# VH-VL binders against Glycoprotein 24A (csbA): the designs that were tried, part 25

Target 1, 102 residues: Glycoprotein 24A (csbA), of Dictyostelium discoideum (Social amoeba) (p16642)
Amino acid sequence: MVDLKITLVNEDGESTISGKGHPLPAPLIFPPIYIFRFTQYQTEGKLWDKNEFQIKSGKIEFDGEEYDIPESKGTWSKDDEENAIDVNLHLFRPPEKFFPKN
Key: E = the ipSAE of ESMFold2; O = the ipSAE of OpenDDE; V2 = 0.75 times the mean of E and O plus 0.25 times the DockQ between their complexes.

## First folded at step 24 (VH-VL; framework fv_burosumab)

Design J5 (from A2 with heavy chain I50M; at its last look DockQ between E and O 0.84; V2 from the best seeds 0.00; counts 0 for: pae E 3.5 > 2)
Fold by OpenDDE, look of step 24:
Structure J5 (fold): chain C 102 residues (1-102), chain A 119 residues (1-119), chain B 106 residues (1-106)
Amino acid sequence: as target 1 above (102 residues)
Amino acid sequence: QVQLVQSGAEVKKPGASVKVSCKASGYTFTRYYMHWVRQAPGQGLEWMGMIDPSGGSTNNAQKFQGRVTMTRDTSTSTVYMELSSLRSEDTAVYYCARQSRYYGAFDIWGQGTMVTVSS
Amino acid sequence: AIQLTQSPSSLSASVGDRVTITCRASQGIDSALVWYQQKPGKAPKLLIYYASRLESGVPSRFSGSGSGTDFTLTISSLQPEDFATYYCQQYYNYFTFGPGTKVDIK
């Protein structure tokens, strides 16, 4: 696992989740869906007050690289058995640079 | 050097199936999506479908759904495309193409495999 | 499904000429547009990605522009090796190709 930081912007402002995370397999569609699992994390911002949210923009910082997030729909859920949190991002359009899932 | 090498030309009868192989070398096979694109004689390029790096998921063009099967063999770094229920209009050169890691561009192509369907 | 058209279907030009071909999408695709070059009996070759980014190793005489629905591939000074067919391709929603533009020697 690598340090992962996701920054998301919506009507409520900027929100972030950061910590130890990695991508998970996602349905193969275009525009793509990103799924990330965090095992150690901290969150900031109002976005996390809801399980489902709209995203205007954002970015992913992973392994020294940055990836843009365009307008999207996001969800998150906790896996209590695995003591992890999953973040799902459904992009409404292709990003400038695709996040490499593998 | 990065390259894709495809299997040889095929001649099939209508109703038969054809399986084309695409062997990858020179890069990390399990990191890239692979696509299949065909081109009928004197015609343009037609996207058929794609398979993810792990080979666990495929996504095919509506036109070929139910008739095309894509698989990957990690041990041999080979991708396969099988097209069933062949008809004369399936006569074409079939290409495998690697998708760029960061964009929806096909940056490496196989040399193509001619498939002829005739009675 | 997103459809792409190209204009012209074919053209004749001389070495040194400025050549411009266009690709139009049936709907907005932002910059999710790619250009390929294909010569007879050969596989396509990637030229431009993300509408305007030049692929490594491609001569600088090739350039791409546009966003939304209208895109352009330009060859500033046509060289003998540039006579070929050029295809646009979108990846905004899955993948589709334009019908191609053949560039012949005048």
Scores: ipSAE 0.560, ipTM 0.886, lowest interface PAE 0.9, mean pLDDT 95
Fold by ESMFold2, look of step 24:
Structure J5 (fold): chain C 102 residues (1-102), chain A 119 residues (1-119), chain B 106 residues (1-106)
Amino acid sequence: as target 1 above (102 residues)
Amino acid sequence: QVQLVQSGAEVKKPGASVKVSCKASGYTFTRYYMHWVRQAPGQGLEWMGMIDPSGGSTNNAQKFQGRVTMTRDTSTSTVYMELSSLRSEDTAVYYCARQSRYYGAFDIWGQGTMVTVSS
Amino acid sequence: AIQLTQSPSSLSASVGDRVTITCRASQGIDSALVWYQQKPGKAPKLLIYYASRLESGVPSRFSGSGSGTDFTLTISSLQPEDFATYYCQQYYNYFTFGPGTKVDIK
């Protein structure tokens, strides 16, 4: 079961996280900041080996739709108590299609 | 139908405050950012700031920082904008506008509220 | 803050004319540019978003182009209902509007 999939591309290639994920509140700025929490997830690729990373491009797949991720900087952090991971993306440019406000 | 209906015209003296309301209907209020934009007579459009109706978080244009306050009431689907320390140059039509869901464009506008600041 | 300029500030045209209006940003804004139409006493109406995407219900004679700093709104064959003021707006870093371009009857 995959509710949300995020694909990120950097110098080391393609990396993904997919599973049960949902957006979290983020500061109201433009270009936007995206924050996602995953609780039942799989990760692939080298990007996740570091807590901080830079992204050339990416995409979000949700509910049969795709949303682009432009050049960005991001972080992830684990919450061992909840067995969850938070992925924070600070977009350097507006996306072509904004991930919808929740 | 989707619409934004604003409160009526106001006449104020310099130094006073004004609070304009904007009632949303026909859509899910908390899923769209709301903006305030003003237009002085014969002049162009000026962005004042924005509010996230779901949490009440705001972001105001620097020019209005410290003078503008935006609030919302989710039970009535209403946004409020209060401008304090009014000056004659604040005489304008004030619009609320809904940001589209996927882009930074304003797809629905209120009818406008004339605020006149007269000594 | 990102400043927008528009050219010309005003123009006169006849029904059937091709009209072009330009908007220039003080820095690159990719395609984060919007166009509005406003008639006297009315709120602005959304025409074009993301530089070139036509809003639903807007006539196909309207089109937008450009990326980066230079953007154009084109009306291919001006109609009587198109006499109005046109504004550009950016959303690359917060929000600002251009000063407007008034399109008058010749």
Scores: ipSAE 0.364, ipTM 0.842, lowest interface PAE 3.5, mean pLDDT 92
ESMFold2 (binder alone), look of step 24: mean pLDDT 95; pTM 0.963

## First folded at step 25 (VH-VL; framework fv_burosumab)

Design L1 (from J2 with heavy chain Q99L; at its last look DockQ between E and O 0.19; V2 from the best seeds 0.00; counts 0 for: pae E 8.3 > 2, placed apart)
Fold by ESMFold2, look of step 25:
Structure L1 (fold): chain C 102 residues (1-102), chain A 119 residues (1-119), chain B 106 residues (1-106)
Amino acid sequence: as target 1 above (102 residues)
Amino acid sequence: QVQLVQSGAEVKKPGASVKVSCKASGYTFTKYYMHWVRQAPGQGLEWMGIIDPSGGSTSNAQKFQGRVTMTRDTSTSTVYMELSSLRSEDTAVYYCARLSRYYGAFDIWGQGTMVTVSS
Amino acid sequence: AIQLTQSPSSLSASVGDRVTITCRASQGIDSALVWYQQKPGKAPKLLIYYASRLESGVPSRFSGSGSGTDFTLTISSLQPEDFATYYCQQYYNYFTFGPGTKVDIK
């Protein structure tokens, strides 16, 4: 696991979550939902006060690579069994740099 | 050998329905979205909709909402597309196509099924 | 919805010619663009994905370029088997196809 940072912009401004984490393999659903799992994290901003949110723009930084988040939506949830936080992003354009090709 | 094999050609009257099958082989059926795309004679390609074969959820292009139903049978690795209230303008070749896992490219196509709608 | 246009709608060319086909999106789609080749009576065949990456088994004379709204498919030296119709397709938001470009013999 490496440093992972997600920056999200909505109507309330900029919010971030950063720490140790990694993307999970994308499940096959439509539209695709990409899950970013954090095992250590710090949050800033009001977006995290709700479990569901709209995203006007943002950025994912992982393993030295960046992905610009288009207008989209997301959720977050706690995985009590693995003591982790999952940030779920509905990204119709795959964040290809974080996953193997096809 | 990854392959999509579709059912045979159909001739229908206006107002009828048609159901086309698409059998997948050579890969894990439930790991890939399946799409339907049609092509009228001499015309371009038109996306109709998508099914997630693992749970059966679907999303249809707005043009076909209310007329197209997609289903699947995981025990036979088969997707079905049913188009109802057929019109003469529905005459086309209908393709099933597999969506690649991480890119929005259709990497495997069925051979196509001609559906002719005539009075 | 994201609309795609292609130009030219058709062209005539000789074996050995360099052929360039363009695809334009009605809004930015980053690199979420795909190219297909289709011959009469056959299903489309994937050529290029992610704007510029060759599908396995596609000859290196095919190349794709572009990002944002403007994309090109280039055939560096046209071969007899390359006479076909070429379609672009976007996947930035759902799926749409361009209208096609027919490449015919001169």
Scores: ipSAE 0.008, ipTM 0.638, lowest interface PAE 8.3, mean pLDDT 86
Fold by OpenDDE, look of step 25:
Structure L1 (fold): chain C 102 residues (1-102), chain A 119 residues (1-119), chain B 106 residues (1-106)
Amino acid sequence: as target 1 above (102 residues)
Amino acid sequence: QVQLVQSGAEVKKPGASVKVSCKASGYTFTKYYMHWVRQAPGQGLEWMGIIDPSGGSTSNAQKFQGRVTMTRDTSTSTVYMELSSLRSEDTAVYYCARLSRYYGAFDIWGQGTMVTVSS
Amino acid sequence: AIQLTQSPSSLSASVGDRVTITCRASQGIDSALVWYQQKPGKAPKLLIYYASRLESGVPSRFSGSGSGTDFTLTISSLQPEDFATYYCQQYYNYFTFGPGTKVDIK
């Protein structure tokens, strides 16, 4: 597990999720889908009040690197059994720098 | 150095299958997507498909769906592309190409494998 | 699927000439555009990525510009080794190549 922070911006403002997380396998599609699982996390912002939300922009901070998030659709779900949360980002266009799958 | 080395030229008859290999070296094989691109004689480049780093997922151009199979072997750092039901129009040089981790660019290419389909 | 076109399909130029090749996408692709150089009997070589980013090791005489649907590859001063075919490629929605532009010696 690595420190992971995702910052998302939409018309309602900025929202963040940060903590111990890692990427999960995602469907092979382009533009890419990012899936992240957090096992220890905290959330801030209004995006998390919805299961689905629109994203105007954002960034991923992972293992000392930063990756931009373009316009996207986001979803999240909790896995109570594993005490984890999964965040799915469906990008509408390619970012400048792709988040590596592996 | 980073390189992709492909298998040798193939001559096949219509209806047959061909399997081209692409051996990677000089980098972490399991971190990169691999693509297959072909080029008919005197023609342009044509994207065929992509295989993810784990080899668990592939996506092919619609033109080749049902006819192309991509696989990879981590133990040998080799990617394979099998094209079945060969036709004369499948005559082309077939390239494997590594996708950059951060950009949608093919930064490393194999030397190409000529596949000739003729009666 | 996103289609790419290139203009011109071929051109003749002399060493030292400024050469400009255009690539047009059937729809907006932001900056998700790549340029390759290919010489006869060889695999393509990456030149530019993300529309204007110069690949490491590529001479500075090569440059890329554009966004949306119209892109250009420019060779500021053509060198003997630059006679080749150039392809654009998009990665906005999966992957497709332009038809190529052949740069011949005049």
Scores: ipSAE 0.795, ipTM 0.935, lowest interface PAE 0.7, mean pLDDT 96
ESMFold2 (binder alone), look of step 25: mean pLDDT 94; pTM 0.949

Design L2 (from J2 with heavy chain Q99M; at its last look DockQ between E and O 0.13; V2 from the best seeds 0.00; counts 0 for: pae E 11.9 > 2, placed apart)
Fold by ESMFold2, look of step 25:
Structure L2 (fold): chain C 102 residues (1-102), chain A 119 residues (1-119), chain B 106 residues (1-106)
Amino acid sequence: as target 1 above (102 residues)
Amino acid sequence: QVQLVQSGAEVKKPGASVKVSCKASGYTFTKYYMHWVRQAPGQGLEWMGIIDPSGGSTSNAQKFQGRVTMTRDTSTSTVYMELSSLRSEDTAVYYCARMSRYYGAFDIWGQGTMVTVSS
Amino acid sequence: AIQLTQSPSSLSASVGDRVTITCRASQGIDSALVWYQQKPGKAPKLLIYYASRLESGVPSRFSGSGSGTDFTLTISSLQPEDFATYYCQQYYNYFTFGPGTKVDIK
């Protein structure tokens, strides 16, 4: 895994999660949901107080690449068996730079 | 050369355990998930589970929950799969396989390890 | 659990034939579909990922198509080295393989 940072802006301001993480295979369902798994992380901001959220804007930073998040929605969930948090983003424009072609 | 090299064939009695190793070389071991897949003689492929070698987190197919344990050793770039309480139906070739970074495709496979369970 | 079926289970074909193999998922899986080739005594070899994208080093006579529940692998002109068993695999939710399609010499 490498450093991964997601910044999300909603009506309450800016929230972040950063640490060690990676994208999971995507997309998993229709409409597309992109999953970013974190295992060593820090959170900031009030967005994480709820497990479902609306997103006005945001940014994903991974492996030297950036993706600007448009207006969208997301969730987070805890995987108790693996002690991980998944951040699930509903993005109609794929973050293709994180998923280069073979 | 990117490759996965597995331990040799095993013959076991019912009720025993087997531990198969898979040594990775030619790439950054901790950047890619590793999977275990088995194939009984004359049969199709069956997914067993996945390990994240960075932290050692695992998820197993429900069929094998409670019988399979996957571990890794980052100093030797090696993953292990241990299957316990063996029965004759576990006779198969066991493969380790690397998953591509962003797609659930297995792009590199080990040579396979034959495990035979007979009384 | 997402189940995959393949048809036909086996077929016989001649060098130069166009071969099509289908894979059907029990529910929609978007484009999260992979194709492998396996020859006797060998590990599977990745052919196609994300339903239609050709893996590096795989000959262009192989192609994949489909989305949702119905997927097709096509070999446009069968070559002697293409006689093998072909498996589909989904990764939409966990991982499941199809039962395989054996392509033999006629």
Scores: ipSAE 0.007, ipTM 0.605, lowest interface PAE 11.9, mean pLDDT 86
Fold by OpenDDE, look of step 25:
Structure L2 (fold): chain C 102 residues (1-102), chain A 119 residues (1-119), chain B 106 residues (1-106)
Amino acid sequence: as target 1 above (102 residues)
Amino acid sequence: QVQLVQSGAEVKKPGASVKVSCKASGYTFTKYYMHWVRQAPGQGLEWMGIIDPSGGSTSNAQKFQGRVTMTRDTSTSTVYMELSSLRSEDTAVYYCARMSRYYGAFDIWGQGTMVTVSS
Amino acid sequence: AIQLTQSPSSLSASVGDRVTITCRASQGIDSALVWYQQKPGKAPKLLIYYASRLESGVPSRFSGSGSGTDFTLTISSLQPEDFATYYCQQYYNYFTFGPGTKVDIK
């Protein structure tokens, strides 16, 4: 587990989730789907009031690197048994820099 | 140095299957997607499919769905492409190509494997 | 599927010439465009990625430009080793190649 921060922007403003997280396997499609699991996290912003939301832009900060998030659809779900939250980002277009799978 | 070395030329009859191998070296094998691209004699490049770093997922061009199978073996740093129900139109040079970690560019290519399908 | 076209399909040029090859996408692909060089009997070689970024080790005489649907590969001063076929490739939606442009010696 490493520090992971995701910043997302939409018409309602900026939202963030940060904490201990890691990427999960995702379906192999292009543009890609990003899936992240957080085990320790905090959220800020209005996006998290919805299970599904639209994203205009954003960025991923992971292990000292930054990755852009283009227009996308986002979803999240909690796993109470593992005290974790999964964030799914469905990109509508390729990013400038792909988030690596491994 | 980073390189991909493919298996040798193949001659097959229609209806048969061919399995081409691509051995990677000089980099962390499990961090990169691998693609298969073919090129018929005197023709352009044709994308066939992609396999993810873990080998757990593949995606093929619609043209080859149901006929192509891509696998990878981490222990030997080798990727495989099997094409079944071969036709004369499948005669081509088949390339494996590593995709850049951050871009959709194929930055390393195998030397190619000629597959000839003839009666 | 996104289709790519290239213009011209072939051209003849002399050493020292400025050569421009165009690639057009059937729809907007932002900057998700790649250029390759291929010589006979050899695998393609990556030249440009993300429309305009020069791959490491590629001579500076090669440059890429464009965004959206129209892209260009330019060789500022053609060298003997540049006679080859050039392909564009998109990765906006999966992967497809252009038909190629053959650059022959005049």
Scores: ipSAE 0.849, ipTM 0.947, lowest interface PAE 0.6, mean pLDDT 96
ESMFold2 (binder alone), look of step 25: mean pLDDT 95; pTM 0.964

Design L3 (from J2 with heavy chain Q99L G104A; at its last look DockQ between E and O 0.79; V2 from the best seeds 0.00; counts 0 for: pae O 2.5 > 2)
Fold by OpenDDE, look of step 25:
Structure L3 (fold): chain C 102 residues (1-102), chain A 119 residues (1-119), chain B 106 residues (1-106)
Amino acid sequence: as target 1 above (102 residues)
Amino acid sequence: QVQLVQSGAEVKKPGASVKVSCKASGYTFTKYYMHWVRQAPGQGLEWMGIIDPSGGSTSNAQKFQGRVTMTRDTSTSTVYMELSSLRSEDTAVYYCARLSRYYAAFDIWGQGTMVTVSS
Amino acid sequence: AIQLTQSPSSLSASVGDRVTITCRASQGIDSALVWYQQKPGKAPKLLIYYASRLESGVPSRFSGSGSGTDFTLTISSLQPEDFATYYCQQYYNYFTFGPGTKVDIK
């Protein structure tokens, strides 16, 4: 587990999720899909009031590196058994810097 | 240094299969997607497919679906591309190419493997 | 599927010349465009990524520009070692290459 912070911006403002997280395997489609699992996390912002949301922009901060998030569709779901949350980002276009898949 | 070293030239008959290998060194093998690209003599580059870092997922160009199989061996840092039901038009140099983790470009290429299909 | 075209298919130039190669996508690909250089008998070499980013170690005489559907590779002053075939490649949706542009010595 590594410190992971995802900042997302939409018409409602900025939202964030941060804590202990890691990427999960994602299907090989293009533009890419990012999948992250958090086991310890906190969320801020109105974005999380919905399970599915539109993203205008954002960034991923992971292991000392930053990765941009272009316009995207986002979803999240909780796994109560694992006490974790999964965040899925379906990018509408390629980012400037790809987040590594693993 | 980072490099990809491919297996030697192959000569096959139509209907046969060929399996080309690509050995990676100088970097963390399990962190990078690998691609296969071929080039017929005097022609352009043609993307064939991609295999994810774990080797668990592949995606191929529609042209090669059902005929190409990509695999990875983590223990030897080697990627394989097998093309079956070979045809004369499959005669080409086959390249493995690493996809950069940062900008989705093929930053490292193998030296190429010539595959000749002839009766 | 996204198709790429290149113009011209070939050109002849002299050392010192400014060379411009165009790549056009069948649909918008944002900046998901890469340029490669290939010399005979060799594997392609990465030149430009993300439409305009110069790969490390590539001479500054190479530059890329464009977004959406129209992209350009420019060699400000052609050098002897630059005679080769240049390919554009998109990664907006899967991966496809342009047909290539051969730069020959005049």
Scores: ipSAE 0.113, ipTM 0.770, lowest interface PAE 2.5, mean pLDDT 93
Fold by ESMFold2, look of step 25:
Structure L3 (fold): chain C 102 residues (1-102), chain A 119 residues (1-119), chain B 106 residues (1-106)
Amino acid sequence: as target 1 above (102 residues)
Amino acid sequence: QVQLVQSGAEVKKPGASVKVSCKASGYTFTKYYMHWVRQAPGQGLEWMGIIDPSGGSTSNAQKFQGRVTMTRDTSTSTVYMELSSLRSEDTAVYYCARLSRYYAAFDIWGQGTMVTVSS
Amino acid sequence: AIQLTQSPSSLSASVGDRVTITCRASQGIDSALVWYQQKPGKAPKLLIYYASRLESGVPSRFSGSGSGTDFTLTISSLQPEDFATYYCQQYYNYFTFGPGTKVDIK
């Protein structure tokens, strides 16, 4: 089941990750850092070819709602023991609509 | 009825510490960040810091780094702010304030706690 | 840190007047600005968020505008209950408040 989808746009176009995902704790800094862990996921687009990437804009789709991602930078890492991927988004400015706390 | 109810007024001497409580009711305590803001008599508002009640992590304004400690008790839906090494300049009304989930605005405020630091 | 200034620092106006209060940021903050009303002895009350969006239950005579560095709070027809101090607050980088604008009704 897909319960979280993230769409990211950079110079190479759109890239996505979707699947079973949930937020992870992040440092309390502002603008915020978003950290998501995905399992049973699919990725599309060229952004995932590297572990580090720049983001011009994007969105998070969760529970029927959309949350904007402003200009940011991101990284991802794979956790082979959990068969999971962590996606870190370091926002450079506040979004219009913040992704909510758990 | 969403509300934040703070502990009563305090009078302290310079060098002491004060601990102010803020009890939340009417909403899911751990789903909202809580902030502390103070206001000296006749002056404006000053942001002090933030606590995430779910895990207890905090971030303090640089001015108060090392002097302010924020904690919480999820079983009573209460946050605490402790300010140490008090000075006369710390005389103020101290507010807890809830941050909205989707917008960075303080939508619910406690009634305020007057802390007087007198020589 | 991002500093906010407000103008005027105080004003007096008559019931029914249109009142404008400005807030200026030391750097661009997009629309990451909030307005509060505070009456003596009371906690601040949220009026406007995201520069121009009206909080639920706030009278429609209040409006906000601006982006970048220059922001305005407008009271279209001042009422006796609008006697208060008004503060802007930015959240572009952490949180800071403006120094306040005191509105006295003649």
Scores: ipSAE 0.707, ipTM 0.911, lowest interface PAE 1.3, mean pLDDT 93
ESMFold2 (binder alone), look of step 25: mean pLDDT 93; pTM 0.939

